VHH binders against q9y6x5. Designs and how they scored, part 5

Target 1, 379 residues: q9y6x5
Amino acid sequence: LPPKLLLVSFDGFRADYLKNYEFPHLQNFIKEGVLVEHVKNVFITKTFPNHYSIVTGLYEESHGIVANSMYDAVTKKHFSDSNDKDPFWWNEAVPIWVTNQLQENRSSAAAMWPGTDVPIHDTISSYFMNYNSSVSFEERLNNITMWLNNSNPPVTFATLYWEEPDASGHKYGPEDKENMSRVLKKIDDLIGDLVQRLKMLGLWENLNVIITSDHGMTQCSQDRLINLDSCIDHSYYTLIDLSPVAAILPKINRTEVYNKLKNCSPHMNVYLKEDIPNRFYYQHNDRIQPIILVADEGWTIVLNESSQKLGDHGYDNSLPSMHPFLAAHGPAFHKGYKHSTINIVDIYPMMCHILGLKPHPNNGTFGHTKCLLVDQWCI

## First folded at step 1 (VHH)

Design a25 (framework vhh_7uia_1)
Fold by ESMFold2-Fast, scan of step 1:
Structure a25 (fold): chain B 379 residues (1-379), chain A 126 residues (1-126)
Amino acid sequence: as target 1 above (379 residues)
Amino acid sequence: QLQLVETGGGLVKPGGSLRLSCVVSGFTFDDYAMAWVRQAPGKELEWVSSISWNSGSIYYEDSVKGRFTISTDNAKNTLYLQMSSLKPEDTAVYYCARGLDYEEYLRSGDYYFDSWGQGTQVTVSS
């Protein structure tokens, strides 16, 4: 029987929540598995980009999902949450479920992971749910476990996505201990439900389970706003994405737009595309706009008609507040092992190894995850 | 029980104004994002505007910016869309929609709204 893997994401689960709140179910999972305390995600630290990096092992400039809102200068197409089903946006990479289905006689299953309801390179996940935020965690879990137990060819790779604690992180801010405590306790209960369901169905002992997230969350404030309308008139540019990384498409000369923006705020860096720091790996793609504005942590870029969020993400990927964690349990993983840090792009080659798949060329380093795995020599 | 009821539509001449209202029952705005979505005859649903639970985040489709204003009166459980400088292209059935307060999805998140009203017809005659 081939190895099986379930990849679970709780959107916006900041790594240090594990130290500031109690997670009895997650702690029991970790006790008999592995914990990576920090996962250094890719820039920009947003949902669609980082979820696609997890399953491709690529930086955003390489896989093409460079933001949650995008414009492609070559084709003149616009990407947003309401039109994300065009394969054009997803076809610059091959996600692991496509590789899983094309190698051997294997199936994939998906409950809401970004990209899984889109045919990518003419291949869609064997079993999937069309994205709908109103579908409960329980219904997603029921479908995924049914497909793991009742599929032919067998489901060997499955994904499960949940929108919390990201939604509440935005609404309350991560420093609201009262409200975040309630939300995180509910998530821990969902983890308990997941483990119990897998045990009851006879899946627990033979299934590899990874619980991770795409990014963290930082506290914002009405005292930390950058009003773009105070710096430049709308007639000079088209706004492709706003905050905390603004994507600017000039309607006039690029240098003129840059000069109007470069001294706009001491809490925002303004980059011409070719001047974006190399450490971001955020430059070599037609969907990255000619001018990118990067707000400092906790600062929000606004227009006159918009207001601040209480929590946000998208900031510099070197910030610990932007980092998620990774926990895993199963026959491939050591028991009771803690690791400090991996890169989010390292998850893909590790998952390929567990499933016996040949990875596509990627930016991950398998050596970074070797110490997590029972079949690898770690020195 | 949960209910959304739209009113305020009608026939208006180009350049005119209308105010749409959506009265909700069975929930409070404090827990939900709200949106206006429209559908012209034979066309797909088009997101128009969204407002977050605290009115802190407001987004508009580009063609309506500067002409339409979304607002809430939480004490009255009422969502409004003030429309000015109306154009024939604004002719559609306008729906009030409820969704989860996911800030990232408010800009164009018509897929993330779970409850809809029956709609109110706006006709801009030219």
Scores: ipSAE 0.000, ipTM 0.200, lowest interface PAE 14.3, mean pLDDT 87

Design a26 (framework vhh_7uia_1)
Fold by ESMFold2-Fast, scan of step 1:
Structure a26 (fold): chain B 379 residues (1-379), chain A 126 residues (1-126)
Amino acid sequence: as target 1 above (379 residues)
Amino acid sequence: QLQLVETGGGLVKPGGSLRLSCVVSGFTFSKYAMAWVRQAPGKELEWVSSISTSGSYTYYEDSVKGRFTISTDNAKNTLYLQMSSLKPEDTAVYYCAKEPLYDYWDSEGYVGFDYWGQGTQVTVSS
């Protein structure tokens, strides 16, 4: 029978939370599985871009989800709502659930993972839930486990998304130990519930489970604000995205807008599109704006106002505070193995290998994840 | 011209109710997610509630859940905030915003506003 995989994301789970808080249920999961201590995500370190990179193995410039708010210069379309169901935004890549459904006779299931309620290349996840933040983790888990046990053709790939600890990271900041300890204990309890549910249903021993996240979180402050209105008049440009990576569409000459911004703050870098550092892999897409501003870690770009955010992400992907982790358990994975780092784009070809799927061309390197897998040589 | 006009604020006693309205002009209302945000005296701006472009998803700050209800009337280009069981802590200037302070899909932080209303004062006092 075909291998099965459940991919779980806890949004905004910073890697070093594992060192600073107790996770008895996650520790038990890791003891009998594998842990990758840091996952180097893609730039920009935002939810939609990184969730799509996990399931496509592509940099943002290649898969086309380059931010949570986007403007496409060629078609003049705006992605102005994260609930936007237009396939146009998602169809520059083929996510793994589509690959899974198009190879052999297999089904996919999804509880809220970004893109799974959108038909991509005329293919939508076989079973899915329309996004609704009011739906509990328990209800999402109930649907996923029901679909894993009762589907024809069989569900071989399933996804489960949860909004925490990102929401609390933004509200309280990641350095608020009292509030974050409460939130993270709740997440650990949900992991315990997940494992117990899978054991109770007879799924645990034969199911591969990956628990990961899209990015981390860094502490912000009212003392670290960049007022964009003090740099340039709003009549000179259209703002496509604000913070911590501002996407600027000039209404006048691009060079003039760039010159007004370039030396405005010591705490942001201003790039013409062609000057964006190659290491970001954030340049070759029509949805990347002509000028990008990148705030330094912990700095917030504002429009002549205060910010309510005590935590944020989106910053340089080389920053450890932006890195999530990856833990996995199941027949494909070693037991008790710890690995230092992989790239987030490496997850896709690893998952394709586990499922016996031929991956679409991607930016991941299968060799980076070989040491996690029982059927591979760690060389 | 692009305009957001808030009304419905006022003085109310603890336990009372108010309905705030925001009339939108100058853009296609049904194409944008809408939010209510507030600023209490001497405090920072606080997100209160958001409603998705489709109207199918609503989100609330924890302290107002069960007491406040956000809704839209696309035919009237109007956003509403029905407030009940008001507390002194709810005293603030309430602003209508074209886009939410937080991305409602994943509760991601501020995604940018291109326009704000002028605000309407709500005072909860005995």
Scores: ipSAE 0.000, ipTM 0.171, lowest interface PAE 13.7, mean pLDDT 87

Design a27 (framework vhh_7uia_1)
Fold by ESMFold2-Fast, scan of step 1:
Order: sequence, then structure tokens, then C-alpha cells
Structure a27 (fold): chain B 379 residues (1-379), chain A 126 residues (1-126)
Amino acid sequence: as target 1 above (379 residues)
Amino acid sequence: QLQLVETGGGLVKPGGSLRLSCVVSGFTFSSYAMAWVRQAPGKELEWVSSISGSGGSTYYEDSVKGRFTISTDNAKNTLYLQMSSLKPEDTAVYYCATDIEYLYEWGSDRYAMDVWGQGTQVTVSS
């Protein structure tokens, strides 16, 4: 029987929430599985980029989803103008569900994971749901478990995406313990429902399940705003993305725009594209704009307005507040093992190994995840 | 790229009606949730209503249910909030948002950062 894998993402699940709140269902999952306490995500620490990095093992400059809002200067296409289903944006990489369907002639299933409702290299997930935030976790879970149980050829790779705790993290901020406690308890109950459903359907003992996230969350404030309008006129540039990483396309000389921005705020770093720090791996793609502004943790970039965000992400990927966790259970994984840190790009080659797939060239290192797996040796 | 322009606010008497409009530029409503949220002076941001981009399913906060109607014109990329039987408690700045990060279980940062417009002031006297 081929191995099966369900990959679950709870958007914006900051790693240290595990230490500050009670998760009885998740702790039971971890007790008989593995926990990676911190996952170092890719820069920028945003939803679309990091979800695509999980399933491709690539940095954003390599897979081409470099932000949630993008502009491609070569083709003049805009990602935010109803083109998120355009394969153009997703075709710079091969996600694992495509590899799964093409190498092993197996099926894939998806409930809302970014990119799964798009044909990528002329291949769409065998079963999928068009993205709709109004669809309940229960309906997503019902579809995934039906597809895992009743498909021919068999579904061997399935994904499930949920928008919380990210939405509440933005609304309340991660320091609001009363509201975040309520939200995180709901998440833990959903994890309990997931495990119970898999057990009731006889899937639990033979299914590998990974629960992870794309990024964390940090506290923002009306006292920590960077107003771009105080430093530069809108007529000098086109704004491709705003906060906390602003993507600036100059309408005039790039040097003039850079000079107006470079001393705008002590809480923002301004980079010409070629000067973006190498450690970000965020430079070599036409969708990365000529000038990038990176706000300091907890600072919000605005255009002569206030921000209602009490929490945000997108910041420097070295920040622990931006890190998610990874928990896993199933026949491929050790029981009761804790690991400190992996890179988010390491998840892809690990998943390929579990499924018996040959990974496409990627930025992950299989050695970083070997200690999680029963068929591997720790070195 | 994404721009939101909210209009239609004003001063009305209790029991009156207003229609708010939000014109969205650089974005099509397909598969994305749209919402109205409001903030009264000195209070936190409150979700008012949402509409699904795919199915036209509508959701309302209990205090506005039966009085407010959310709708879209997808061809014009315009979101509406028809408000009737207005109460003094409805006095607030009303904001339009798309795939709302600040909605309880609906929001996602997936689509755009800072999707809030300038807002439109609704004042219900007495």
C-alpha cells in the first residue's frame, strides 16, 4: 500500500503560542508523534510565499510567489488584479501535488491550500476546492477525508488550509491573551475533531499527518507607524506592496526615489534590489521590485493614514515571532521526539521521502529532518 | 494596487436609511469575501456584515440583522451596504475590506495588505 500524507496548515500559528496556552488535543497528538519547536520560514514572512515554499522546498526568489501582491515588469501582469488563478504566477516551481500525480500516477486532494485551485504545468490537484474563506473547517475536513478514503487512483497526498489564528492575530494582536486564548482553544478543538474524524474512518493508524503553519505574528500599534507620504510624493513611484515590506516601482530615476526614502524613518531599512541582504534569498526574480522597504518588527508602513492592525507578519525571518512550529504523527514518524529547529524549505524533501517521490531541485536539506523519521539515522 | 473608495455616509435621524458604497480598483470579487466593519468613537473595530464572492452568501452581526443588507455588483467591483431603521448605536466610521483579516473566522492576509479605505462617517442623531 502506498504511504499517505495529510498536510494541515493553521495560518499564522506562532511557535511560542504552544508554551503560553493550553492545547490538550495538540499535546496528545505530539505525545505519540514529533514536534519541531521552531520552523524558520522564508522572507517575506507572508501567507502565499510561505505556503508555496512548504510544497516546493524553494525560496521565494526561486518559486516566484514573492509576495501576496506582485507585479511582473517583463510581462506587465499584476497578481492582485484577479490573476491569482493565472498559472503564470505559479509556473516557476513544481509543487509536490503535481510531482505526486506525475511520478507515481497517484491522486492529490486539496482543501484551500494556496495554488491548489490553479493548473500548474498543466496539472491541477486531482480533487480541490476553489478558495472561499466562508467554507467551514468541517466542510473542508469532510471533503478531504472522503477523497482520502474513496478515490481511484488513490489519494496519497492531501492538504488542508485554515485561516485562523491569523485573522484573529491581526484583529487582536498576539499580546491580547484573553481573545487569543479563546481563538487558540477553538483551534485545538478543531485538531481534536480532525484526529477523531480520522480515527472514526479507520485512517488514523496508516496516515502520516503534518500540522504546521506558514508564519507567526507580532504586536503592532498606532504608536508605531511609518508614513511614506511624509518622505516622498505618490507621483514618483507605483506601490506594488505596502506593509511591512513595501515594494516600490519608481516612475522616475531609481536613485532619486531611493534618496527620498533612505532617511524616511529610523524604523525602516531601504534597499536597492541588489543590496537586499543575501540571507533573505530575496533578490533574483523579476517580481521583486527595484526598491524594497523593510519595517522593523511591530512597525506598520502607511500612506498618510492609521492602521487598524493590532498584529502583523511579513517581517525579517530571523525573528522568533515570525516562526511557526511543525508537529507530525504517523507510521513515518518517531513517537515522543522533540527537535529544535528546521527551515521551512526542509519540509518539501521530507514529504517527498515519505511519499517515495524524487524531489525536484530545491533549497531544503533532507539531513535536517532525518531525526524525525523512523527509517532514518540521526547524525 | 488595490484601492478602496467608500461613499454614502452622512447625518440621519433615528429610523432613517443610508446606502454605503465601496468601489474596489485593481481587484475582482471572484472567490473573495467582502465585508463592512465599523468603529465608533473610543471603541474597538466591530465587524458588521460579510458577503461571499463565490456564492453570494451573506452574514450579519446580530445587532444589524434584518436592518442592514450587504450586496455586490461584480461587474462594477462595487460593494454596498443598505442600512435601514438606523439607531444612535450605529454611529461610527464604516470601512470596506476584502478577504478581511479582522473578521472573526473569515479573514486572511492572502489577498492584500491594508485593504481599508478612508472610511465613511455615519452619524445617527438622538
Scores: ipSAE 0.000, ipTM 0.187, lowest interface PAE 15.7, mean pLDDT 86

Design a28 (framework vhh_7uia_1)
Fold by ESMFold2-Fast, scan of step 1:
Structure a28 (fold): chain B 379 residues (1-379), chain A 127 residues (1-127)
Amino acid sequence: as target 1 above (379 residues)
Amino acid sequence: QLQLVETGGGLVKPGGSLRLSCVVSGFTFSDYYMAWVRQAPGKELEWVSSISSSGSTIYYEDSVKGRFTISTDNAKNTLYLQMSSLKPEDTAVYYCARSDELYYEFLGDYGSYFDYWGQGTQVTVSS
């Protein structure tokens, strides 16, 4: 039998939550598996970019999903939540489910992972659910486990995405201990349900399961706003993305727009595209706009109005508040092993190894995850 | 700028003990693994031990298991190596080193795993 892998994401699960709240079900999962305490995600630290980096092993400038809102100046196409099913946006990389289906005569299954309801290089996940936030975790889990157990060709790669704790992190902020405690307890209970369901179906002992996330969360405030309208008039630019990383397309000379923005706020860095720090790996793509604004942690960029967000992400990927974790269990993984840090792009080559797939060229380093795996040399 | 400063080396008799310290500045432990690497006179570099910033993941070279203990004090940004039951073959310059991943391969290219090194501290075990 071919190896099988289920990749689970709880959106916005900051690594630090593991130290500040109790997770009895997750801790039982980790006790017989592995934990990576911090995953250093890619810049910008947002949902669509980082979920695509997990499954491609590429920086955003390389896979082309550079933000949750994008504009391509050559084709004049706009990407937003309502237009995310256009394959154009996703075709700059080959995600692992496509590789799984094309290299091996195997199936893939998906419950809501970003990109899985889109045909990419004319290949869509063999089994998938169209994105709908109203569908329960239980229904997603029921579908994914049914497909894992009852498919021909066999489902060897499956994904499961859940919107929490991100939605509550935005609404309440990560410092709201009362509300976050309730949300995180519910997530831990869902992890318990997942393990129980896999055991009930006889899948637990032979299935590799990865539980991870795309980013963390930081506290925002009405006292930490950057009003762009105080710096520059709307007639001078088109706004492609707003906060906390603003993507600016100038309608006049780029230098004039830059000069109006560069000293607007002490809590925001303003970059011409070629001046974006190399460490971000966020420069070499036509969807990255000529001017990028990066707010300091906890600051929100607004257009002469208040913000409703009490928590946010998208900030500098060196910030620990932006880091998720990774936990895994299964025949490929050691038991009771803890590792400090990996890069989010390292997950892809590790998953390819587990599934016996040849990875496409990527930015990950297989050596970084070797200590997690039983078939690798680790002292 | 980054600095790693080792102290605590010296001359000891076989069976003796020493505690090495490495004070780091210019970075945080939460993003890095720390290691001790030694070089005996006329020999190649030898990895001794590695530790994660949380202290939960620790590895030792086989010849030092049960005799050496690696630890960190994150509040002081200090890495320690407690050495006991010292043998003449433990005579070496001991280096504190930083890595972006845990080094777990005993035999390999050490330079590919460690990006910053201290100046070293001499440990001499006289027979």
Scores: ipSAE 0.000, ipTM 0.100, lowest interface PAE 23.9, mean pLDDT 87

Design a29 (framework vhh_7uia_1)
Fold by ESMFold2-Fast, scan of step 1:
Structure a29 (fold): chain B 379 residues (1-379), chain A 127 residues (1-127)
Amino acid sequence: as target 1 above (379 residues)
Amino acid sequence: QLQLVETGGGLVKPGGSLRLSCVVSGFTFDDYAMAWVRQAPGKELEWVSSISWNSGSIYYEDSVKGRFTISTDNAKNTLYLQMSSLKPEDTAVYYCAKGYLEDVYRTYEPEYYMDVWGQGTQVTVSS
């Protein structure tokens, strides 16, 4: 009888794809549910940071996953794909599956959501799959639905992550209408499969389902490159992350490195850590490097090389091209309601409310999502 | 000047082994990822394996897992691909590729970030 929630992410699903392409299955889902047209994500607009913000309700400086590549100056540890299973990186916050398991002795299930194959505060998702991009959407869905129906204590929170349309967005760029149309049709078909599977198993009527994403995508070009090596010798610094937000750890005087980078390109902003704009909420963490470079939308930072990348993300979170959407269906949600904008950190306290969990302190505002919920008043 | 030189290909029977080598010059391995990619006759480029110099992160395409091993010798500036239990389906020109791995949630495609600088080395598995 406890409420159940399935959280689904399609990586890199830009909000305006909904306006520019046909999604018959997603539109049927929305018709009997809710749509938030834009979700304002956190800076930097990257996969690991935003996926962790969705499940913690925290800005990156607070939850500690500040990039997909990180260096911690205090401990001298490096974070990359191979280090993503070190709990050290994930322990600065408590994600919702940990809260779900600890407050009411409920189970959680996960198919590939970032962090779910890691013990965080000595708690790992009750059921999980180790990350493997080769595992089909169908196999991920089969495992999640099996766990939702066949678990004791009951699985009340489940997550499902899929790498598209991000991978194709990088390969083709979002302006390639022909290739993106094919990719997005495939995603819509997967949404249709998801709904059909849940109906077939008798889960659809009593399960809350959220479909969202972590960020959008913008068009890149070989004509919009910033060659970092043309401005500064790489012996002067250690590169922690490159593009479109470069994280620079100086090997010499910080001011000297800053001065060499400051006028390198009219298409990037160079910040000393203390000068990073407050609106980014990207300053108060040891994993944020002393100098941060932020490329303008559609510009790629490179090291003496071309980039084959035709689409990218990571840019300023005020850019609409970086925004995903959120759609939801289930007993907690109104039917046929459209909402303009929420913050990505607002998803966490909303999910806690649906599951009857006490949220950890967070940066979200429950009031922003009230109009989506049947048990709330929208004034 | 940037240069990658692949060697070690040849004709081998099914079940055989080959070791491919890629000598790199003109850059440091800091901040770069290395990959092996292949192209079978009449097919598109296929990513085979990647290694990151920063953390030693290693990834394989599913069809080669357990059969191929990617490695580096930093002192020799050389990337290797040890291939075992070779199948006719492994017949292709093999290229080493250099690029920067970004937004890396374990998805690597040569068309995203990788510059193919070598001429490649032909691997033919026949019987």
Scores: ipSAE 0.000, ipTM 0.296, lowest interface PAE 13.4, mean pLDDT 87

Design a3 (framework vhh_7uia_1)
Fold by ESMFold2-Fast, scan of step 1:
Structure a3 (fold): chain B 379 residues (1-379), chain A 125 residues (1-125)
Amino acid sequence: as target 1 above (379 residues)
Amino acid sequence: QLQLVETGGGLVKPGGSLRLSCVVSGFTFDDYAMAWVRQAPGKELEWVSSISWNSGSIYYEDSVKGRFTISTDNAKNTLYLQMSSLKPEDTAVYYCAKDLRYEILTGYKPLFDYWGQGTQVTVSS
């Protein structure tokens, strides 16, 4: 039988939550599988960009989903929740489910993973659910397991996305132990349900399962606000994205806008596009605006208003608070192995190897994940 | 079958020179842009230089400008990287890569659709 892989994402699951809270079901999963303690995500550390990096192995400047809110200067198109179904935004890369379907005798299935309800290069996931945040984890799991067990050609790649703990991380902040403990315990129970369902359906022993996330979460405060209106008048620029990475499109000379912004707050860095640090790999795309503002960890950029967010993400990808983890179980993976760190772009070539797919050119390094795999030498 | 074979790597002392060669088979240079990329031990893949044969455009990463020269020999179907004034920081596996796009623009990082197995360059005393 062809190898099968289920990729599961719990949005906003910060790596150190594993050390600060109890996860009996996840720990049982890890004991019989592998754990990568930190996954270094791509900049900016936002949901759509990092979910697309996981399935393409590319930096945001290469795959084109550079933020959750975007403007393309060449075509004059705007990306928002209402426009996220336009294939234009997703067509700069080929995600793994498309590659999986274009190679012989394979199907893909998707429950809410970003991009899976969009035809990309005229190919949509064989089985999918239109994005709807109101659909329960149980319904998503039921559909995925039904498709994994009852498809011809067989579903060899499946994805499952869940919005927590991100939504609660924003509302309560990651330092709210009482509320976060409740939320994370529910997630652990969902992991328990997932494992139990796969066992009951006879899928568990032959299915590779990856549990990961796109980013972490950091504590924000009403005492850590950057008021952009105190720096520059609204008439000088168009705001494409606000916080914690502001995307500025100048309405006047770019240098004049830069000069008004560059010394406004000690808690943000102001970059002309060509001066964005090379380590971010966030420069070479028309959807990256002429001026980018990057807030320091825990600081929120606002427009003469308060912020209700007690937690946020999008910050510098070198920050441990922005890092998720990766856990995996199945015939491709060692049992009881712990690894310190991989890059989020390394997940794609590893998944291609497990599925026997030829990867598209990517920024990942297969060597970084070799020690996780039973069929590889990690010397 | 597309094939890219890199040669010319080796051990060199700081300040030394090496010439890397990439023999290409299965396509012609005048159809596609070509690049050199490198990966240092424990680091990410880094773009070094690109040449777009149809447009005649040549671009370099800032740290190699003035030290490295990219060129082609159409008669031999070979891409070269002449490296001079080598530094310990240049230690890496160097890969020849074919771009999906035939033209490159300044500041552009190409999307590679094929690359070779690489050649090791070690710069040490």
Scores: ipSAE 0.000, ipTM 0.093, lowest interface PAE 24.2, mean pLDDT 87

Design a30 (framework vhh_7uia_1)
Fold by ESMFold2-Fast, scan of step 1:
Structure a30 (fold): chain B 379 residues (1-379), chain A 126 residues (1-126)
Amino acid sequence: as target 1 above (379 residues)
Amino acid sequence: QLQLVETGGGLVKPGGSLRLSCVVSGFTFSKYAMAWVRQAPGKELEWVSSISTSGSYTYYEDSVKGRFTISTDNAKNTLYLQMSSLKPEDTAVYYCAREDSLYWELDSGTTYFDYWGQGTQVTVSS
């Protein structure tokens, strides 16, 4: 009787891939469910920040995962794989699996979603896999479906994360139609496998499934490089994060570093922390550095050499190339409905509604997603 | 100036061992994942091995798994590749590379590198 939800992320699945490539399995899923054509993610448009925004409904400055590489000026801690399991980094928010376990005494299950192998507010997902990129999609799916079907208390919230098409998007770039076609066909086949497995196990008709992503991908080039070494000597600053958003910690007066950077390239914006555009919601956190450099779409910030990346993300969240999509199917969702745009922070209150959970205070607006839901009206 | 300088290459007989070293300068070594990438004559670049920022996570191409060991010494800003049971198929120029991905859990075949060394030649022949 309790509602169940499986949240699936294919990392780096740019929304307009749906228009430029064929996805027969995903299209069948959408035909019987709902599609949001664009999801406006949070800034910066990176994996860890956006995955945590999906499950907390918060901007990065509020949930504290402000980049994939971070430095906390107050505690002097560095965020890396050696401390990504340190609850310190994740404790500024309460993700939905924690709320699910605490409010209703239900179970949660996780296959590799960022943060799910970390005890957050002394609560870890009831079932989880320690993050390991070498574990196959099939093994992740086998564990999730086993936990959904054989748990007590019942698993009501489950997550499944897959690294593609992000890895291939970086390697080939999104404009390489031949290579991306092969990659995206494999993703569509995995979606087909997911649906077939859920049908075979008798889960499909009563399970709500959301398929989404954290960001898109844009084409990069050796012709679009910003050499930071041409702007400023390394002795003036500590580099916390490089590209396409550089996080600069000055070793000298902040104004002196800013003055050396501010006019160095026409293809990046240089911001003092207090001057970061309000629309980014990227200012009020100790992990946001005193100076931030934001490269223009498709430009790569480098240190005196070339970049091998043909695709990248992290850019301005107003760019359509940075937007993922959201597709959903299940008893909570209408069939055959298309919606234009939601904010990525809107996913959290929608999921709380589906699961019957009281959301923690968040930046999402339930009204933006109500047209997707059968128990709501949107007029 | 950023520099990645590889040493330790040479001529070795099949079944032999070599240790490659890469000394880095001009950046904070402990903040980046590092990799070894090779290129055999007439072939594309092939990722060999990666190591995370912490040194806790290591990844290997299937053909070298169990034969090669990647490691770091952060105090010396040095990346190592210990190669054992070398085969003629391992003949290549080996490049030290800095990973520019900010997600440290690298998958098989990851090649997202922003800086490369000059390379060191490894030749496995009788």
Scores: ipSAE 0.000, ipTM 0.190, lowest interface PAE 15.3, mean pLDDT 88

